VHH binders against q9fdx1. Designs and how they scored, part 8

Target 1, 300 residues: q9fdx1
Amino acid sequence: MEEDGSDWGGLAPEILINIISRLTIQELWTGPMFVQKSWLTVCRDPYLWSIFDLEPWFDSYPESTHLWSPEFEQKVDLMLRSVVDWSEGGLTKIRVRHCSDHALSYAADRCPNLQVLAIRSSPNVTDASMTKIAFRCRSLKELDISYCHEISHDTLVMIGRNCPNLRILKRNLMDWSSRHIGSVPTEYLDACPQDGDTEADAIGKHMINLEHLEIQFSRLSVKGLASICEGCPKLEYLDLFGCVHLSSRDITSNVSRLKWLKEVKKPDVYVPRSGDVAQTERYGHWRLYDERFDIQAMRI

## First folded at step 24 (VHH)

Design DD1
Fold by ESMFold2, last read:
Structure DD1 (fold): chain B 300 residues (1-300), chain A 125 residues (1-125)
Amino acid sequence: as target 1 above (300 residues)
Amino acid sequence: QVQLQESGGGLVQPGGSLRLSCAASGFDFDYYYMYWVRQAPGEGREWVSTISDSGGDTYYADSVKGRFTIARDNVKNTLYLLMDSLKSDDTAVYYCARDSWEEFWKGTPFGLDVWGQGTQVTVSS
C-alpha cells in the first residue's frame, strides 16, 4: 500500500495517541498500524482499548454470504484476540458478530472486568466459551447472544448464577418464517433452539436483576412467560415479538405483575401449542410448524 | 513490486511430511500477518493457517490443527508451512498470501491483497 503511506512518523507520540483515539476501528486498522514499527507500539497502547465495538461497521455493511465464511470468522477472532492483548486486562465492552469459541475463551481468561458482551450471529460460539465467560467475567451487566444457535439454556443458567449484576439480556432468534434470509446458511438455521420454555425458566430462576429482556421468536409458552415475570420483577422492557405461542391475553395477564414495566413488544401472530389436536387440525398448515423451523415452506 | 513465491510442494505418501516455503519481497514483511490458503481440485479456496507479524501467534483451520505448523523468519522474509501426517484430502494447490485489512473492510474474500502463484501438494498411495 505504497500510495496510502503516511508521514505519521513525524508526529509526537502524545499527538498521535490523541488522533488515533478519535478513529473508528476500521480507520485504525487501515492506516496507522502500517506507518512504522515504532508507531505500531503507539497504536497498541492500552489506553485505546477499553472498548472494542464493531457494531457500527456491521450496521452499515450489507448482509452477504461471505460474512458466514470461516475466513471472515477467523479475521474477527484475530482482531478480538489482538485487542484483548493490547488492553492488558482493561477491556470492559466487546461488541462483535461472527466470532468463535477460540476468541471468546481467550478473552474470558484475560478480561475479568468485562461488563458488556455482544456476539450476535456467532454460529461457532457454544456453551464451552460461554461457561468460561460466566465464571471469569462476573461483572457482566449486558449480554447479547442473539442468533447464536449453538448456545443452549445451560449458558443462561451459568450466567445467571455467576453474573448477579446482569441487567440486559438479548437472546433473539432468527425469524424462522422469513424466506428472504437467503444469505444465512441452512446449517445455521437448522441449529435454531426449539425449547423456549427451558430457556425462559433459566432466565426466571437466575436473573432477578434483569431490567431489559429481548427474546424475539422464542417458542416459549405461557408457562415460560410466567416464570420470567415471576423471577424478574425489575423488568422495564420486554420484547416478545415473534413469540407465536403467546396470545395477547397470556401476555397481558402475566406482565400485569411487573410494576416497573414500561414497554412490552407483542407478537403479531398467534399459533396455539401443538398439543391441542382440535386446534391444530383446524389450522392444518401449522401442523409441521413445531417440528421444522421454516414455516414459509409450509404456507399456501 | 510486491511479490510472494511458494516452493516445496510435491508428491508424498499418506502419513508423510512436507515443508512449504514462501519468499516475500517488495514490502516490510514483519509488518504483516501472513496466510496459507489451499484449493483442492474442483473446490473453492480454503483457509489453512495464519501467523501474526511477530510470529508469536498462530492459527489453524480445524481440518489441519495438530498436523500443520506455520512459522516465519522475519530476517529472511520467509513464511513456512510444516505439514505432517498428510492425508489424501490435503491434496491441493497451496498459496501464501499477505493480510490486508483494506480488502477485509471492502468484503473481499479472505481479506488478502497479494498472493503467490501456488505450489502443488499431492498425497497419494
Scores: ipSAE 0.321, ipTM 0.674, lowest interface PAE 3.0, mean pLDDT 82
Fold by ESMFold2, fold request of step 25:
Structure DD1 (fold): chain B 300 residues (1-300), chain A 125 residues (1-125)
Amino acid sequence: as target 1 above (300 residues)
Amino acid sequence: QVQLQESGGGLVQPGGSLRLSCAASGFDFDYYYMYWVRQAPGEGREWVSTISDSGGDTYYADSVKGRFTIARDNVKNTLYLLMDSLKSDDTAVYYCARDSWEEFWKGTPFGLDVWGQGTQVTVSS
């Protein structure tokens, strides 16, 4: 950021907004807010805050145990609450990780036009705040609750009943692409939902307009898959990676009913034998036995 | 040269009240959100309260909501924590700290770059 002592106080606000609108959220929160008080006021203009998206930062940031701490969560909650206030009800998209019920309940009360909510890896988000989201944010089109293990099938029922425009649901239970070495707390892993058929049934019964579904590592059986395929006829994309209780026959016999389907990710997961260095680097987190996800069945 | 200095800690009875102060120097105090954070014996640090740069927005941990009040005086460059209805669970070292989004983006816990020395608050039975 430019450490210039020049006086920007004479610039028209619309010129400042044009400059500031080109910045990333990280750049905005680090530099312009501390240059002059006039810039701070412009950085909080509701026009700038229809979208709050931290995923680019999370994608580039190395995983650590600090991301799972209460103090990191509180800071994410504070940032989200601030943007909710500045948006004055204008937020349509929120993409964060590691937030809590506190910030989501606050957003649900104040962001009725929300269309996208992604809260990946948020262990302290429960059905309590998600029920508020379902009732207050009825325009939702995309929901990502992947790795949110304190959210139950009750949220899926409530969202399906109250958000008829939902087209995209991501409910992945294990982050296969993660680079963390053991940062995930054991209590969090222990909370992972084990009843995939109950969630699949909620999806199939209530999400008629769904076009894109990700349920990686769900423990659903062919019964759950049948419910989804019968209840979600508009599916174009179905991600079943890591769904170890489904066979190729289960998929073929149920997916053939979906007239719009363009892509299916298969449930088959390969875990390499010891000694394959290149594949060990990509699958190294699978070296440990993990009964929670039935990894033993996938070992070859 | 950036400094934060807490004062006002001490021994109090349960149900009593206490006023903590934090004198800030060496920076433009009114640009920054300010924090109170506490650390009980044998525990990690716990966020207590946050106040916006103008003082217009205040935030509290659930454990202190309704009992504690954060305030600031941007003329005197001073942060306050008014503590009412104190409980034994409030026994801790209380720190004032300055918000830093640069530290947050680096992954520093709490995202705070300047800390005071702390002031001890003890609520005795």
Scores: ipSAE 0.328, ipTM 0.665, lowest interface PAE 3.1, mean pLDDT 82
Fold by OpenDDE, fold request of step 25:
Structure DD1 (fold): chain B 300 residues (1-300), chain A 125 residues (1-125)
Amino acid sequence: as target 1 above (300 residues)
Amino acid sequence: QVQLQESGGGLVQPGGSLRLSCAASGFDFDYYYMYWVRQAPGEGREWVSTISDSGGDTYYADSVKGRFTIARDNVKNTLYLLMDSLKSDDTAVYYCARDSWEEFWKGTPFGLDVWGQGTQVTVSS
């Protein structure tokens, strides 16, 4: 350890625990864990690791190519696995980005009480680890798998069947917005592996208790929307931003079935990907709609 | 002074083997995860392998998985990379580096704070 001239050895464990419990995750990982072995032990107390949330850090950090690198993913995986170990099964919330099956499978095996899982922008999270999550984390209430291209509708079915307490699902897809261009690998950004209607059907058939659904930039049709609205009667929030295959009429007619709907976000802005030329007319229609219709009126 | 020094690089034929070493000094070696990173000519740096502080856990990039083995001797303060079944694409300068969560939180690529000078590995017929 670098000689900083400081002697922390005399601090009572009770005081140390109190101090450490007030630190941010960043402070924990850059300070007390590296003071001495006794401090490291205290920092690994399961009490400190019921929640693992990196979203504040990611929100403060600009998108970059670096975040999509294998080495960054490996670091995130290491951190998550460590936290899982330290939690001793008490971990209830995981909010990370750019993790892989390696860490997520590890968590699935060891976090039976997981209630919140957010793993946005994880290209190497696949059905393999997510199926484990479905079977082993049955207390799941919130799931964010936005921008995860290797998760299929089959996994959604498994989640629906095994996680009856699921209330929030975020399954947003990427667009060609300024926030992704230049940071996200082009090959990944161009990929559209998901079938919108198939996923919509999975959600409608198996997630009856959903209150919050985000499926931005889904390619679902009116049939898919109908499936969701019929199958998820408790929906209070529905985000259809960027769903270019839906007309205003389609949305209005189907969401009217949702008695508890408080807010619906409609398609208003879309940056076409390569191959979306045929959808330009639909987008134009929505543009006109947004000029004529106050979105606030859709907040029931 | 904190220092890492790589050695063991050289010229090898495809299919051959090579053993790299990294001597650590000036810090408690056994407290840190250690990394191998390589840089091919005209390319960016690429993560190769990671080993835990105790040596109990090892991680590999897909490109080297099954061919390379990372190891460490904490008594000798030395990190190793055993490279088998070498390919032309393995030609690069190989660097030893020390793990840093401080650098991670700063968003520094690789999250590493100490680097060696590197050792050249050339795989050619």
Scores: ipSAE 0.873, ipTM 0.955, lowest interface PAE 0.5, mean pLDDT 89
Fold by OpenDDE, look of step 24:
Structure DD1 (fold): chain B 300 residues (1-300), chain A 125 residues (1-125)
Amino acid sequence: as target 1 above (300 residues)
Amino acid sequence: QVQLQESGGGLVQPGGSLRLSCAASGFDFDYYYMYWVRQAPGEGREWVSTISDSGGDTYYADSVKGRFTIARDNVKNTLYLLMDSLKSDDTAVYYCARDSWEEFWKGTPFGLDVWGQGTQVTVSS
């Protein structure tokens, strides 16, 4: 079978870029980048790397413990760093999972025009890199730090103070809504590493332009909710799913202050009464619940 | 034929040093990120270190950071791992492997497509 050696090497770079720009990220990283060195150079054109979005791939990929491995994280970090380099400062959107401080700090230093940062399910993203993001990415409009349990309320304060254009914040603490319907063990909720009211205060005091807020499974109380509703008058969307410490009355009374509110998601979960609250490791415990939590298995 | 071959393993006392080598053949060595991965007895494979195609960037697992140094010679098509201050917990078979984004997107552990046969490192008093 004569390998039809079609020498694609003769294509003008401009034509190649046009063709490549139509490819998905996956296609780009599995195809043209590895054809030959000249193609690799073209694939690194900054024009191709204003947006880095891996969410479509993650959405299509089955849930696996592999995604939470150090080696997977390392690969994600490598990819993100490469994209940051190739973008030459033109990167405006990052949507990724399972990255670490290593890559995020690198991005923070080199992406001053970043508008969207979605890094959900990144256990090794901490205040160290997120503080850098707060100070260096001041054009941030959208932030998703859901299931990032090493980010503190202090960082939220920094983000609020330094990112005045922030309109969307997602700070969900457990990926329950997509996987489970019904009840959450009380011991899990009690083991939440974040102080719900403290975070709520940070949001209410410093993120005054928020239009979209997700804080699923926060332990915030009516005081925290009041802080948010008072401090974020422009809220159009509020997701309180899993916030079991809020009553319907509490929610109704406080969200009535929001004149632009279009939708509010209520806690809508059942919390079984549990015995002793077991304190577990900060993230490790949450990670297991996110991936493997089976309500049926916990029913005695 | 694409091939990786590790060498340099052996028995060493705690606190000792070893240098592992990995000879690459059958492909453009300077085009690929390269990895060291190890497997201790009864345990799964563990990522140890990664080096970029040019050698300009190096990455280490926390367990070996500050003690191990990954390097490469693209003229000689050879990958190295300098291991200092060795500990008993470093006892493992050490593998060199070639980076593959294709394998990454498939969800293959480590995202690697070519592996050596491994070299045994034993740290014991």
Scores: ipSAE 0.734, ipTM 0.889, lowest interface PAE 0.7, mean pLDDT 88

